# Designs tried in a protein design chat: VHH binders against q54g18r699to880. Part 1

All scores and structures are predictions.

Target 1, 182 residues: q54g18r699to880
Amino acid sequence: VTLTDKAQINASTIELPPLVSRSIDLLMEQGISSVGIFRTCASATALKKIKTRFEAGEDIDLKAENVDVDTVAGVLKSYFRELPNPIFPENLHEYFFQAMRQSSNEEIIQSLKDIIDQLSPLECKMIKKLFHLLHLISLEKDVNMMSPENIAICWAPTFFRSFASELLPINSFMIVNYFDIF
Below, numbering starts at 1 at the first letter of every chain, in headers, positions and changes, except where a header shows other numbers; antibody chains are not in Kabat numbers.
F, E and O are the ipSAE of ESMFold2-Fast, ESMFold2 and OpenDDE, as the mean of both directions, binder to target and target to binder. V2 is 0.75 times the mean of E and O plus 0.25 times the DockQ between their complexes.
[cut] marks letters that were taken out.

## First folded at step 1 (VHH; framework vhh_5c3l_4)

Design d14
Fold by ESMFold2-Fast, scan of step 1:
Structure d14 (fold): chain B 182 residues (1-182), chain A 119 residues (1-119)
Amino acid sequence: as target 1 above (182 residues)
Amino acid sequence: QVQLQESGGGLVQPGGSLRLSCAASGFTFSRYWMSWVRQAPGKGLEVVSDISGSGGSTTYADSVKGRFTISRDNAKNTLYLQMNSLKPEDTAVYYCATPFLSYGKSDYRGPGTQVTVSS
């Protein structure tokens, strides 16, 4: 087995942090149709309590405890906001801008795939699962009021550590084209 | 824009009761968690209680549990705090607050209403 083959095998078996995996799983089951999901603010007290328990290594069953959907969404977003480095660090931003300047959707998609492939195996696994959730939420925009554009407003500053408005259409494109990019 | 206005504060004797109200405008009130926060003289801010947008979930600080009840009327865009068995230690300025636009920003608060528990 080559180093490349080992990296691919490791990526398939790598475990996501419990905070990330359990939050996404709950939101996929209960949060997809929630009005204003990720935009509606959670209780700061409730969010801090759940986050602290995850950080202490507690085995939290979010479903059994009936944790509020907006609290779970807030915990998930705060995890990505507080990463030492953003998922899409500044050195990749120019590549995202160049990708979006391509003349065809096929070229844009391939360029975005190439950028995503530069992330670590753990980061790739986390972002793939997260964008799957965001894609599913966007499909129910008539119920939840969360279009790809509205999701991008909530998430792009967290993904890119930047408030540049040019990043919003990039994030929404990735949400819409999830199956082609991830 | 977001506006929060508290009312109902005043002077009350120990063991008495008081009900605070907060009128909210400028946002879809029913979709946001709301909190009551207080600041006693010479102390920091203390989160007293919070309530989910639907009213289905509530939390309370240990200092007020069993004595205070948070509630909301989404049709009137109004948040309430029913305070029973008041103690001198409850003397503080009370604020209603909403966590609005995270990005590391502090909760939005109203100007507050003074509660004084004294004989």
Scores: ipSAE 0.000, ipTM 0.128, lowest interface PAE 15.6, mean pLDDT 82

